# VHH binders against D-aminoacyl-tRNA deacylase (GEK1): the designs that were tried, part 29

Target 1, 317 residues: D-aminoacyl-tRNA deacylase (GEK1), of Arabidopsis thaliana (Mouse-ear cress) (q9zpq3)
Amino acid sequence: MVTLIVATTADPASINPAAALLAMPGWTAGPILPPDIKSFSNKQTRVIQHDRSIVKEDDLDLRWEEATGEVVDEVIFLSRHTAVSNRPALTVHPIGVLHLKDGESPPQGGKPGWAALPSTRIGPWFRLLKKMAEAHGLVPEFEITLEATHHGPITNKPTMFLEIGSTEEYWKRQDAAQVMALLMWEGLGLGGSEEVGKWKSETGKRKVLLGIGGGHYAPRHMDIALKDDIWVGHLLSGYSLPMEDPTQTKTTPGENYIGGNWRQSIKAAFEATKASFPGGEILAHLDHKSFKGWQKKAITEFLAEESINVGKPNDFT
Below, E stands for the ipSAE of ESMFold2; O stands for the ipSAE of OpenDDE; V2 stands for 0.75 times the mean of E and O plus 0.25 times the DockQ between their complexes.

## First folded at step 15 (VHH; framework vhh_gocatamig_d2)

Design v02 (from t01 with T28D; at its last look DockQ between E and O 0.81; V2 from the best seeds 0.66)
Fold by ESMFold2, look of step 15:
Structure v02 (fold): chain B 317 residues (1-317), chain A 122 residues (1-122)
Amino acid sequence: as target 1 above (317 residues)
Amino acid sequence: EVQLVESGGGLVQPGGSLTLSCAASGFDFSDYALAWYRQAPGKKRELVAGISSGGSTVYMDSVKGRFTISRDNAKNSVYLQMNSLRAEDTAVYYCAATEYIDESGYTYYDYWGQGTLVTVSS
């Protein structure tokens, strides 16, 4: 079972953390995969480098298995982050394209209505990243944050993105790249210590955050993610929950008929989260202040219909 | 607690002018890009104008030269000045906000207002 770390050579926010990791002990050259994907091996970890956009490279996990015979356990993408604010950030997030209907073309890979299996490491590595960034003097210059679920590529194994943002000068920051490399080094146990964030059905707290609502950077859900031993699944911002306003569309009476693909988004995210955390207690945490009254009522009723438990902040302790 | 509240809609004659306002609360306004969308009866919602956090603007072709989007970060407000109004401009106008636009330019709006009706008729 191997962990794939995916970097793109043209993206300094991707290749610089990969290079910093590869400068540490224990790497050997691996195969060159078609067309020109370089690889490197260290214990259970495989770093692959390619020159194409990350979001167009669907099924890299399956392609690795086909080329090498090694079973992939998880995929970690190294990428750049952009922000409307241009503020520097180090981010962690799951992937999926939950805002689109069947037949629409995703702008950044994936497929409409799909959520990848979230990496079980999202919560634990977010906490570790925050600690490391603080210890290395990157805060408050860099914000350390989760991002809500978005974009592709299509993957078949647990997946997360690690990103450096948010402009060219920060994408190139070597100190940020070094912290990301240290995160991966310690998080995967490559130096000999115990790895971080592996799901074991018998360990500790088994509560898994499913974030519902809020903005792209999930501020209310981050308060939950900072708690010890809390696992993080998908995080659905308002964008992933398209809801048609019944007062503007004259839809069928009753909130059970509110249009938009928000029901499918919640269900896909819940099922993917459940699949990544067998035996876990999944709790939907609602960013209540981000919803209008009719939205909150509809979402709450749907969660009850689907037997998806709602967690208040104190339920995660 | 997050709110986008549109105002300034109403009935106006063709060729007239109207100013729409959108007051925002519950998020850090200066970190967001804002947009005005409109939806005519039976039609899809369409982008009218957008303004970045830095003040750069974009307009749909049919409103260029007639509409102006602006923002006032001190008042947490975005505006749409609408001049030379036509019957085809009749729609409900919505304010929308985003903190994330991907590298392709695709916009991920998290927040929408309830809309304000603009009717252009004689």
Scores: ipSAE 0.669, ipTM 0.855, lowest interface PAE 1.4, mean pLDDT 90
Fold by OpenDDE, look of step 15:
Structure v02 (fold): chain B 317 residues (1-317), chain A 122 residues (1-122)
Amino acid sequence: as target 1 above (317 residues)
Amino acid sequence: EVQLVESGGGLVQPGGSLTLSCAASGFDFSDYALAWYRQAPGKKRELVAGISSGGSTVYMDSVKGRFTISRDNAKNSVYLQMNSLRAEDTAVYYCAATEYIDESGYTYYDYWGQGTLVTVSS
């Protein structure tokens, strides 16, 4: 089984981390993934580089498996990050397009209603990244953050994005790229150390965070993710929870039904998280402050209906 | 609790003016981009105007020169000055907030107001 690291040749936030990683010892040229995607090999890690948008190449995991016969355990994408704030940032996040309904076209890859399997490394690597960034003097200039699920490409194996942001100036930062490379190097155990964030089915249940609500960067979920030994699945921002206000949509008095695709969104995220963490105890964490009273009630009731456990911050420790 | 509360909607004659306000609370307002959307009966919700955290603005073509979006971070508020109103401007107007946009400019709004009705009629 191999880890697939996907980089593009047009994005400096992809080019530089990949280059920094490939400059480390142990890499050899790999096969060409049809039609013309270059690859490099180091132990159980593969780096592939294509010249399209990072969100435009779907099913790279399956394509690799078909071409090489190697089983892909996970996919790590390297990309730029954009933000309203324009603040420098290093980010880790799962992918999916839960905010869109059927028939809508995703602007950044994926497919409507789809949640990728989250990489089990999201939580551990987030913490590791923070530590490395601090050690290398990137903090406090760079914020180290998680992101909610929001884009593609389509993948079939556990996936995460590693991103440098949030403007063109920072996309091409070499020191940031170096830290990202070190993260991959250490996280994957390429230097001989123990890999970080590999999920193993154990006798005991380990707790996995499913974040529900909040902003794109999910600060309250992130506070939990900063704790040691916390595993992180999907994070659903408010935009991934489309809920219809009952005061505006109710045609019949007394109906407690809340419209919108928020139910499907939570379910898809939960199922994907569950699939990535076999044997894990998934705990949904609600960003209560981000919800209106009626939203919170609806979500809480739905989680109960779906037998999804809810956890408070202290339940994750 | 996060809140966006629109106000200022109402009935106005064609050619008239109206100012919408949206008061925000419960989140770091200055880090968010803000927008006004509108939804007319039987139509999809559409972006009317947006303003970045830095104050850059965007407008839909049909409102350019007539509408002005502005923000006051000290008051945690966003405004939409609407001049030369037309019948086709009739809609429920929503304010929205986001802290993230993708490379294509697609905006992911975490928070929405309840909306305020603007009716332009003779």
Scores: ipSAE 0.561, ipTM 0.807, lowest interface PAE 1.1, mean pLDDT 93
ESMFold2 (binder alone), look of step 15: mean pLDDT 81; pTM 0.812

Design v03 (from t01 with D102N E103P; at its last look DockQ between E and O 0.61; V2 from the best seeds 0.00; counts 0 for: pae E 4.7 > 2)
Fold by ESMFold2, look of step 15:
Structure v03 (fold): chain B 317 residues (1-317), chain A 122 residues (1-122)
Amino acid sequence: as target 1 above (317 residues)
Amino acid sequence: EVQLVESGGGLVQPGGSLTLSCAASGFTFSDYALAWYRQAPGKKRELVAGISSGGSTVYMDSVKGRFTISRDNAKNSVYLQMNSLRAEDTAVYYCAATEYINPSGYTYYDYWGQGTLVTVSS
């Protein structure tokens, strides 16, 4: 069973970390996938170099299995990050397109209302990345952060994105690419050390963060994500929680008092998180400062209705 | 606490003008894109105008040439100047903010104001 790392050749924030990783010991050429996708192997890790947009190439995990007979356990995408502020960043995030309803076209892949299985490595690798970036002098120039769940492509196995942002100048930064390669090298145990972020429900802390609310960079959840041994699942920003103003909506009393896709978003993210962390204790953490009173009341009532436990920061121990 | 507070709504005659403002707090304003949305009774919320952190603007077709979005980073404020108002502009107008917009745009923003009512009638 293998870990599939996906890079796109036209994106320096993708191909440069992949090249830096492939320059480390132990890589051999793997099969060439149709049409001309190069691959490389090292222990349980496979790197593919794809020449198309990462967010549009669905089911690469299943396509690898079909072409090679090897079962994929997880997928890691290397990509550029673009920010409104254009400030430099190194990021880790799960994927999904939770704000759209059936029939709407996702502009960056995925499918409406879908959340991928989040990689169990998101929390541990975020913490490792922060440590490595600091040790290599990238902080404070680069912000090291999680991103809220967003975009595709469609995957069937636990997935995360590793990104360098946020402009052409920074996408090309070789020191950032080297740190991302080191993260993958150490995180996957390719140098012989113990890998980081493999889920072990039988030992250690088993609490898993499900982030509810806030902005794209998960500002109120970060203190929890930085705690030792805390696992991270999906992180739903405000844009994944569309809630319609109740003064503008006449709805059937009961479950749809507050319109919008927010209920489906929370449920999809919870179920995907639960599936990635069997035996884990999922705690929904609400960014209370990002919600009006009526929103917070609606969300907490829905979480209770669905038996989704709420956690305050002190509950993540 | 993140807050977006709209003001400037009210009753105006067709052909008239109105300026909406939105004061923001609780985040680094200069890092955010801002937008105005509107929602008429019984209708879905729709994007009216947006402005990037760098000042680039977009408008829905029906308001181009009549509405102008602007921002003042020193005052943490975004504005919508509405000219040549029509009855179909009657709606609750909402200020919204986000620090992430993909190249194709998402429909929703992270933070929303409470709205301010604009009524265009005699």
Scores: ipSAE 0.221, ipTM 0.652, lowest interface PAE 4.7, mean pLDDT 87
Fold by OpenDDE, look of step 15:
Structure v03 (fold): chain B 317 residues (1-317), chain A 122 residues (1-122)
Amino acid sequence: as target 1 above (317 residues)
Amino acid sequence: EVQLVESGGGLVQPGGSLTLSCAASGFTFSDYALAWYRQAPGKKRELVAGISSGGSTVYMDSVKGRFTISRDNAKNSVYLQMNSLRAEDTAVYYCAATEYINPSGYTYYDYWGQGTLVTVSS
């Protein structure tokens, strides 16, 4: 089984981390993935580079498997992050397009209702990234964050994005790129150390965070993710939970039904998380402050109906 | 609790003016991009105007020169000055907030107001 690292040749936040990683020892030229995707090989890691949009190359994991016969166990994408705050940031996040209905067109790749399998490395690498960033003097200039941002491309194996942000100036930062490279190097055990974030179902039940609510950076979920031994599945920000205001949409008085695709979104996120973490204890964590009373009630009831366990911050210790 | 509360909507004659306000609370307002959306009966919700954390603005073509979006970080508020109103401007207007912009420039908003109705009619 191999880890597939996907980089583009047009995005400096992809180019530089990939280049920094490939500058480390042990890399050899790999096969060309049709039609023209260059690859490099180091132990069980493959780096591929294409010149298309990062969100448009679908099924790279399956394509690799078909072309090489190697089984892909996870995919890591390198990309830029664009925050409205313009603050420097290094981010880790799962992908998907959970909130959209069938027939709707995703603006950034993927397919409606789709939740990618989250990489098991999201939590552990987030923590590792934070430590590395601190050690290399990137903090406090750079914020180290999780993201609740969902987009493409379509993947079939556990996936995460590693991103540098938040403006063009920071996308091309070499020191940030170096830290990202080191994260991949150490996280994947390329230097001989034990890899970080590999899920082992045999080790017993471990807690997996399913974040519900909050903004794109989900600070309250992130606080939990900073805890040791916490694994991270999907994070669903407010936009990922389309809910219809009952005061605006209800035609029948007294009905407690809340419309919108929020149920689908939660279900997709939960199922994908469950698939990535076999044997794990998935705990949904609600960012209560981000919800209106009726939203929180609806979500809580739905989670109960779906037998999804809810955890408070202290339940993740 | 995160809140966005719109105000200022109402009935106005064609050619008239309205100022919509949106008061925000529960998040770091200055770190967010803000927008006004509107939804007319039977139509999809559409972006009317957006303003970045830095004050850069964007407008839909039909409102350029007539509408002005502004923000006051000290008051945690975003405004939409609407001049020369037309019948086609009739809609429920929503304010929205996000701290993220994707690479394509498309924006998902994390928080939404409940909306305020603007009716332009003679």
Scores: ipSAE 0.433, ipTM 0.743, lowest interface PAE 1.4, mean pLDDT 93
ESMFold2 (binder alone), look of step 15: mean pLDDT 82; pTM 0.818

Design v04 (at its last look DockQ between E and O 0.89; V2 from the best seeds 0.00; counts 0 for: pae E 3.2 > 2, unsure alone 64.7 < 65)
Fold by ESMFold2, look of step 15:
Structure v04 (fold): chain B 317 residues (1-317), chain A 123 residues (1-123)
Amino acid sequence: as target 1 above (317 residues)
Amino acid sequence: EVQLVESGGGLVQPGGSLTLSCAASGFTFSDYALAWYRQAPGKKRELVAGISSGGSTVYMDSVKGRFTISRDNAKNSVYLQMNSLRAEDTAVYYCAATEYINPETGYTYYDYWGQGTLVTVSS
């Protein structure tokens, strides 16, 4: 299993964790990826550093294979995070651009209506990151949280973002960078311990969270993700579920039609989650309080129509 | 339940004024940025004004100097004072809220929207 870790040189929230990881034992110089991207290798892990925007660099997994002959099995991006509140945070999230329709140009990369394969490590690494941040004195100063599915770039293998936020002062925090490096070191088993977050459908819980609704930081879904041994797929906040108010839709025939991109968003996220967790039991968890009655009814009926199982909190055990 | 409820719309003559209000509940208001959007008949929804959690504001060019966005965190409310109204300001006005901004592009994702309040500017 080859893991590609992507860092950008101009972003301290990206390059500092990468540098901290590269300072640990076992790294050697790797090939140059076109056009001029340096790489480093340690066991199954490859780190690349580039000077272009992460959201503009599509298909890095396939480009690695084309340049080296080596198949990438997962991608981890190191990036900065910005919160409206400016509170410090360490975050984990899947990517996708589910709020845009065909023909729209995505300003943050990706492609309209697309959900990347989510990394299977999202849930387990979120929980590990929380423990590590606590052990290293970053909590409560830093919030440790998931983010809802958003932005690109386009990837073809299981993907997640690891981020430090939320202002330049905190992007530069070396103690946060060290915790992110330790997360990757331990999570990938580079020091010799068992790695964390590989999909193992034959053991333990096989339940996979598909989050439906809520805000960007997914507070109701995060409660589920904090439970022991729960896997996490896509998390669709309200912005990934565009629904047209039926009282405003006088030109749409039929009483049971709710316009907007929300059906396609749910289906794309479900299919990507299913593909990342073969044999897994995907349970859609609805943030009921984030929906109006007509939205909740429409979503619940659609999930049933598509045979997408709904999970209440107790079903994630 | 998360709610954004707009009020204050109505019929007004050109040159007149209206104040729109949006009452928010179900989330920590002070952690959110708020915005007013509008949608005229047959047109796309467009940003009118935004206000950060810290009070910084942005306006579309055609409303600068005429409209003022403000927030009152104690009342969980955001306001749009609209002065010198023109026929082109006729639209349904929507309140929106977000807690995320893309750090590279400044692009933001709005999770919560109100149902809108109609403003008609007609003589």
Scores: ipSAE 0.440, ipTM 0.761, lowest interface PAE 3.2, mean pLDDT 89
Fold by OpenDDE, look of step 15:
Structure v04 (fold): chain B 317 residues (1-317), chain A 123 residues (1-123)
Amino acid sequence: as target 1 above (317 residues)
Amino acid sequence: EVQLVESGGGLVQPGGSLTLSCAASGFTFSDYALAWYRQAPGKKRELVAGISSGGSTVYMDSVKGRFTISRDNAKNSVYLQMNSLRAEDTAVYYCAATEYINPETGYTYYDYWGQGTLVTVSS
C-alpha cells in the first residue's frame, strides 16, 4: 500500500513543498503515470506531479493502481489557499462537494453531493503542523487552520489537502514549504519515526469529529480538533448546508419540512467519515452560534433520525 | 448568533434612489468579504456587487456607475447605494459574507446570508 502525494507544476504552493520533500533522502525516480505525470518513490510514499489544475485530475488513486498495481491507501494534495483576509495560513482539510444537487456543475472540481473519504491524518497532522510551524517560527505570522469541505478532485481513497496561503507572496514562501515537507516527512514516517495519524481500530473506539456548521475555517470545530487524540472527518460549513427558510417557501402551513440539500450533505459527510474510520465513534459537533433556531432544530432532529450521535466539546476529551 | 440583517428596501419610482444596509453580527466582520446579491421573480440569484476585506469592489455590468457598495467595519455593516433605479432592478436583495475564495478561479462560497429586502421599482 502506498500514499500518493499529488503536486502541480504551476502552483508555487505545490511546487515548493514537493521540492522540499524530494530534497530529503531516499527518493528515486518512479514510473510515469500516463500520459505524462512524473513520479518519485520513497518507501511506501509516491510523489506525483502534473501540470493541470489540482482540482481537475480525477481518480489519480485509481489511475495509479491500474498503472502500477500498487494499492493506494491515501492521497495528499498540495495546493495554494486564499483567505479573504489575505492572512498567511497553513491549512489541512478534507474534500468534497456536498451542497450541490445532481446535475449541477461544481466550480472547483468534484461531483455534486460527493464527499471524499477523509484522511485519518487530518486531525493528527493538523496538530503536528501547528507544533512544527511554531517550532520553526512561522507562528504567529501564519495561521494554522482547518478548512471546511468544499472542492474536488474526485478521489476514491482517503484524502486531504495541505495548503499554503494566502497571497502570491506567501504561496512562494520557502520556510512554509519546508515545514510542509517536514510535516509529510515525519507524518509518513519516512525518516524512520512512527507515522502520525494512521487509524488503528484494534485499540478501541476513538472519537471522530464531524463538524456541522460554522464558517470556512470552522474555528469552533478547530478548537476540538486541537485536543489530543481527536480524529477529524468532514467539516460542513454553512454553505454546505443549504436550508430553505420555511417562511419563504410556499410550504403548506404546518409542515415542518425544511427544504434544501442539507440532509444529503450531512448524510454523505457522515457516511464518508464512517468509512474512513472503521470502528470509530463519530460525533457530530454543531456550531450552534452559526445557526438560526429553526436550522438548529431541523439539524438536531435529523441527526437523531439518522442515529448520528451529537457531541459537545467536553465529549471529545 | 451569526446574523445578517438587510434593511432599506421598498418601493421607488424609476430614476429614484435607495440605500440598502446590512448589519452583521456574530463573526469577525473585518475578515470577511461582503456582497450583495439579488433575485428577481423567476430568475436566478445573481451577484450585484462585492467588496473585499481591503475595500476592493466589483460590480455586475448592468449596475456599474449606478450602484456603489461600501462597508463600515466599525459598524459591522455593508451598504448598497442604488441610484438611477430601473424596473429591471426589482428584486429581493441579499447580503452575504465569505472568508474564503478559490485562488485559481476566484469563486467563493458564502458562509452567511441575510433574509433579504425587497426593492420594487415601479411607476
Scores: ipSAE 0.666, ipTM 0.839, lowest interface PAE 0.9, mean pLDDT 94
ESMFold2 (binder alone), look of step 15: mean pLDDT 80; pTM 0.806

Design v05 (from t01 with G50A; at its last look DockQ between E and O 0.88; V2 from the best seeds 0.68)
Fold by ESMFold2, look of step 15:
Structure v05 (fold): chain B 317 residues (1-317), chain A 122 residues (1-122)
Amino acid sequence: as target 1 above (317 residues)
Amino acid sequence: EVQLVESGGGLVQPGGSLTLSCAASGFTFSDYALAWYRQAPGKKRELVAAISSGGSTVYMDSVKGRFTISRDNAKNSVYLQMNSLRAEDTAVYYCAATEYIDESGYTYYDYWGQGTLVTVSS
């Protein structure tokens, strides 16, 4: 089973970290995947470089298996990040398009109502990235943050995105690219150290964060993810939780009914998180300040109905 | 607590003017793009106007030249000046805020106000 790292040749925030990683010891040329995707191998790790939009190239894990016979264990995408604030950032996030109904067109790949299997490395690598960025002088210039679950491509194995943001000047930063390469080098154990963030049978019932609510950069959930030994699944910001305001709905049957896609979003994110963390203790953490009273009540009742445990900050140790 | 509170809606005659305001709290307002959306009964919610963190604006075609969006970061507020109002402008108007817009221009709004009703009728 292999780890597939995906880079886009036209994106400096993607190709530069990949190139920095490939400059480290142990890489050999690998097969060329259709149509012309170059690859490189080092131990369990495979790096591919392609010239298409990273969010629209579906099923790269299955396509790798078809071309090589090697089963992919996980996928890591290297990409650029954009922010409304334009502030520099290094980010980690799971993928999915949870806010859309079946039949709607996703803006950047994936499929409606779908949550990818989250990489188990999201939490541990977020913490490692923060330490590395600090040690290499990137903080406070770069913010080190999670992002809420969003976009594609479609994948079939545990997935995460590693990104450099947020403008052309910062996408090209070689020191940021080197830190991302170091993260992958140490995180995957390529230099001989123990890898970071793989979920093994020996991990036991560790606590897994399922983030519910808040903004795109998940500040309340990041407080939890910074704690020792916390694993991170999906992070559902407000945009992944479409809830119809009951005062604006014409429907009268069932006064407690709250429309919108929020139930399906939570269920899809929970099931994908559960699948990535066998035996893990999944705790839904609500960003309470981001919800109106009627939203919080509905979400809390739904979580209880689905037997999804809620965690307060102190429940994460 | 995060809040977006719209005000200024009401009944107005065709050709009239109205100013909507939206007071924000609970997040760093200057890091956000703001927008006004509207939804008429039986129709999909549609973008009316948006303003970036840096002050750049966009408008839907049918309101261009009649509506003006502005922001006041000191007051954590965004405004929509609506002039030359028409019956087709009748809708509930929503304030929305985002810190993330993807490269396709798709906007990931995390926060919405409850809305303020604008009715244009004689």
Scores: ipSAE 0.689, ipTM 0.862, lowest interface PAE 1.3, mean pLDDT 91
Fold by OpenDDE, look of step 15:
Parts: C-alpha cells; structure tokens; sequence
Structure v05 (fold): chain B 317 residues (1-317), chain A 122 residues (1-122)
C-alpha cells in the first residue's frame, strides 16, 4: 500500500512543499500516470504532479491503482488556502461537498452531498504541524488550523489537504513549504522514524471527533483536536448544515420537522468517518454557540435517532 | 450564541429607499466577510452584495448603482442602503457571515440571519 501525495505545477503552495519534500533523500522517478502526470517514489510514498487545478483531477487514487497495481491507502493534497482575514495560515482538513444538494454544481470539485473518507492523519498531523511550525518560528505569524469539509476533488480513499495560506504572498513562502515538507517527511516516517497518524483497529477502541457546527475553522472543535490521542474525522461547518427555519416554513402548526439537507450531510459525514476509522468510537461534538436553540434541538434529536454518540469536550480526554 | 438579526424591512413604493441593518454577535465580526442575500417568492436565494473584512465590495449587476453595502465593526453591524427600489427587489433579505472563500472566490457562509421582508409595491 502507498500514500499518494498530489501536487500541482501551477500553485506555489503546492509546488514549493512538493519540491522541498522531493529535495530530501530517497526519491526516485516513478511511472507516468496517464496521460502525463509525473511521479516520484520513496518507500511507500508516491508524489504525483499534474498541471490542472488541484480540485479538477478526480479519482487519482483509483487511477494510480489501475496504472501501477499499487493499492493506495491514503491521498494527501497540497494546495493554497484563501481566507477572508488574509492571515497567514497552515491548514489541515478533510474534503467533501456536503453543503450542496443533488443537481447543484460544485464550484471547487467534488459532487453534491459527497463526503470523502477522512485521512486518519488529520488530527495527529494537525498537532504535529503545530509543533513543527512553532519549532521553526512560523508561529505566531502563521495560524495553525483545521478546516471544515467543503471541496473536492473526488477521492475514494482516505484523504486530507495540507494548505498554505492565505494570500499570494504567503502561498509562496519557502519556510512554510519547508515545514510542510518536514511534516510529510516525519509524518510518513520517510526518515526512519515512526509514522504519525496510522490507524490500527487492533489497538483498541479510540475516540474519533466528528465536529458539527461552527465556523470554517471550527475553533471549538480544534480545541478538542489539540488534545493528545484524539482522532479527527469530518468537520461540518454551519454552511454544511442547511436547515430551514421552522418559523418560515411551517404550514401546519405542531410539526417539528426541520427541513434542509442537514440530515443527509451529518449522515454522510458520519458514515465516511466511520469507514476511515474501523473500530473507532465516533463522538459527535456540537459547537453549541454556533446554533440557534431550534437547530441544536433538531441536531441532537437526529443524532440520537441515528445512534450517533455525542461527546462533550471532556469526553475526548 | 451566534446571532445575525436583520431589521429595516418593510413596504416601500417604487423609487423609494430603504436601509437594512444586520446586528451580529457571538463571533469576531472583524474577521468575517458579510453579505446580503435575497430570496423572492418562487426564486432561489441570490447574492445581492458582499463586503470583505477589508471593506471591498461586490454587487449583483441588477443592484449596482442603487444599493450600497457597508459595515461598522465597532457596532458589529452590516448595512444595505437600497435606493431607487423596484418591484423586482421584493424579497426576503438575509445577512450572512463567513471567514472563508475558496480559490475561485466562492464564499461559504456559516451564519445567517432570519431575514427581513422588503416589499416594493405601488
């Protein structure tokens, strides 16, 4: 089984981390992935580079498996991050397009209602990244953060994005790229150290965070993710939980049904998380402050109906 | 608790003016971009105007020159000044907040107001 690292040739936040990683020892040229995607090999890691948008190349994991016969166990994408605040940031996050319903076109790849399998490395690498960034003097200039699920491309194996942001100036930062490269190097155990974030179902039942609610960067979920030994699945921001206000949609008094695609969103995220963490205890964490009373009630009831366990921050300790 | 509360909606004659306000609480307002959306009966919700944390603005074509979005970080508020109102401006207007935009400029709004009805009619 191999880890597939996907980089583009047009995005400096992809180019530079990939280049920094490939500058480390042990890399050899790999096969060409049709039609013209270059690859490099180091132990169980593959780096591929294509010249399209990072969100436009679907099924790279399956395509690699078909072309090489190697089984892909995870995919890591390198990309730039944009933010309203324009603050420098290094981010880690799962992908999916849960906020869209059938028939809608994703602006950034994927497919409506789709949740990728989250990489098991999201939590551990987030923490590792924070440590590395601090050690290399990137903090406090750079914020180290998680992101909610929100874009493609389509993948079939556990996936995460590593991103540098949040403006053009910072996309091309070499020191940030170096830290990202080191994260991959250390995290994947390419230097001989133990890899970080590999899931082993045989080691016992471990807690997995499913974040529900909050902003794009999910600070309250992030607080939990900073705890040691916490695994992270999907993070569903408010925009991934389309809920219809009952005061505006109710035609019949007494109905407690809350419309919107929020149920499907939670379910898809949960199932994907469950698939990535076999044997894990998935705990949904609600950002209570981000919800209105009726939203919180609806979500809580739905989670109970779906037998999804809810955890408070202390339950993740 | 995060809240966005719209106000200022009402009935106005064509050619009239109206100012919508949205008061925000529960999050770091200055870090967020803000937007006004509207939804007319039987139509999809559409972006009317948006303002970045830095004050950059964008407008839908049909409201350019007539509508002005502004923000007051000290008051945690966003406003929509609507002039030269038309019948087709009739809709429920929503304010929304986000701290993220994707590479294409697409914005994912985490928080929404309850909406305020604007009716433009003779």
Amino acid sequence: as target 1 above (317 residues)
Amino acid sequence: EVQLVESGGGLVQPGGSLTLSCAASGFTFSDYALAWYRQAPGKKRELVAAISSGGSTVYMDSVKGRFTISRDNAKNSVYLQMNSLRAEDTAVYYCAATEYIDESGYTYYDYWGQGTLVTVSS
Scores: ipSAE 0.528, ipTM 0.790, lowest interface PAE 1.2, mean pLDDT 93
ESMFold2 (binder alone), look of step 15: mean pLDDT 84; pTM 0.847

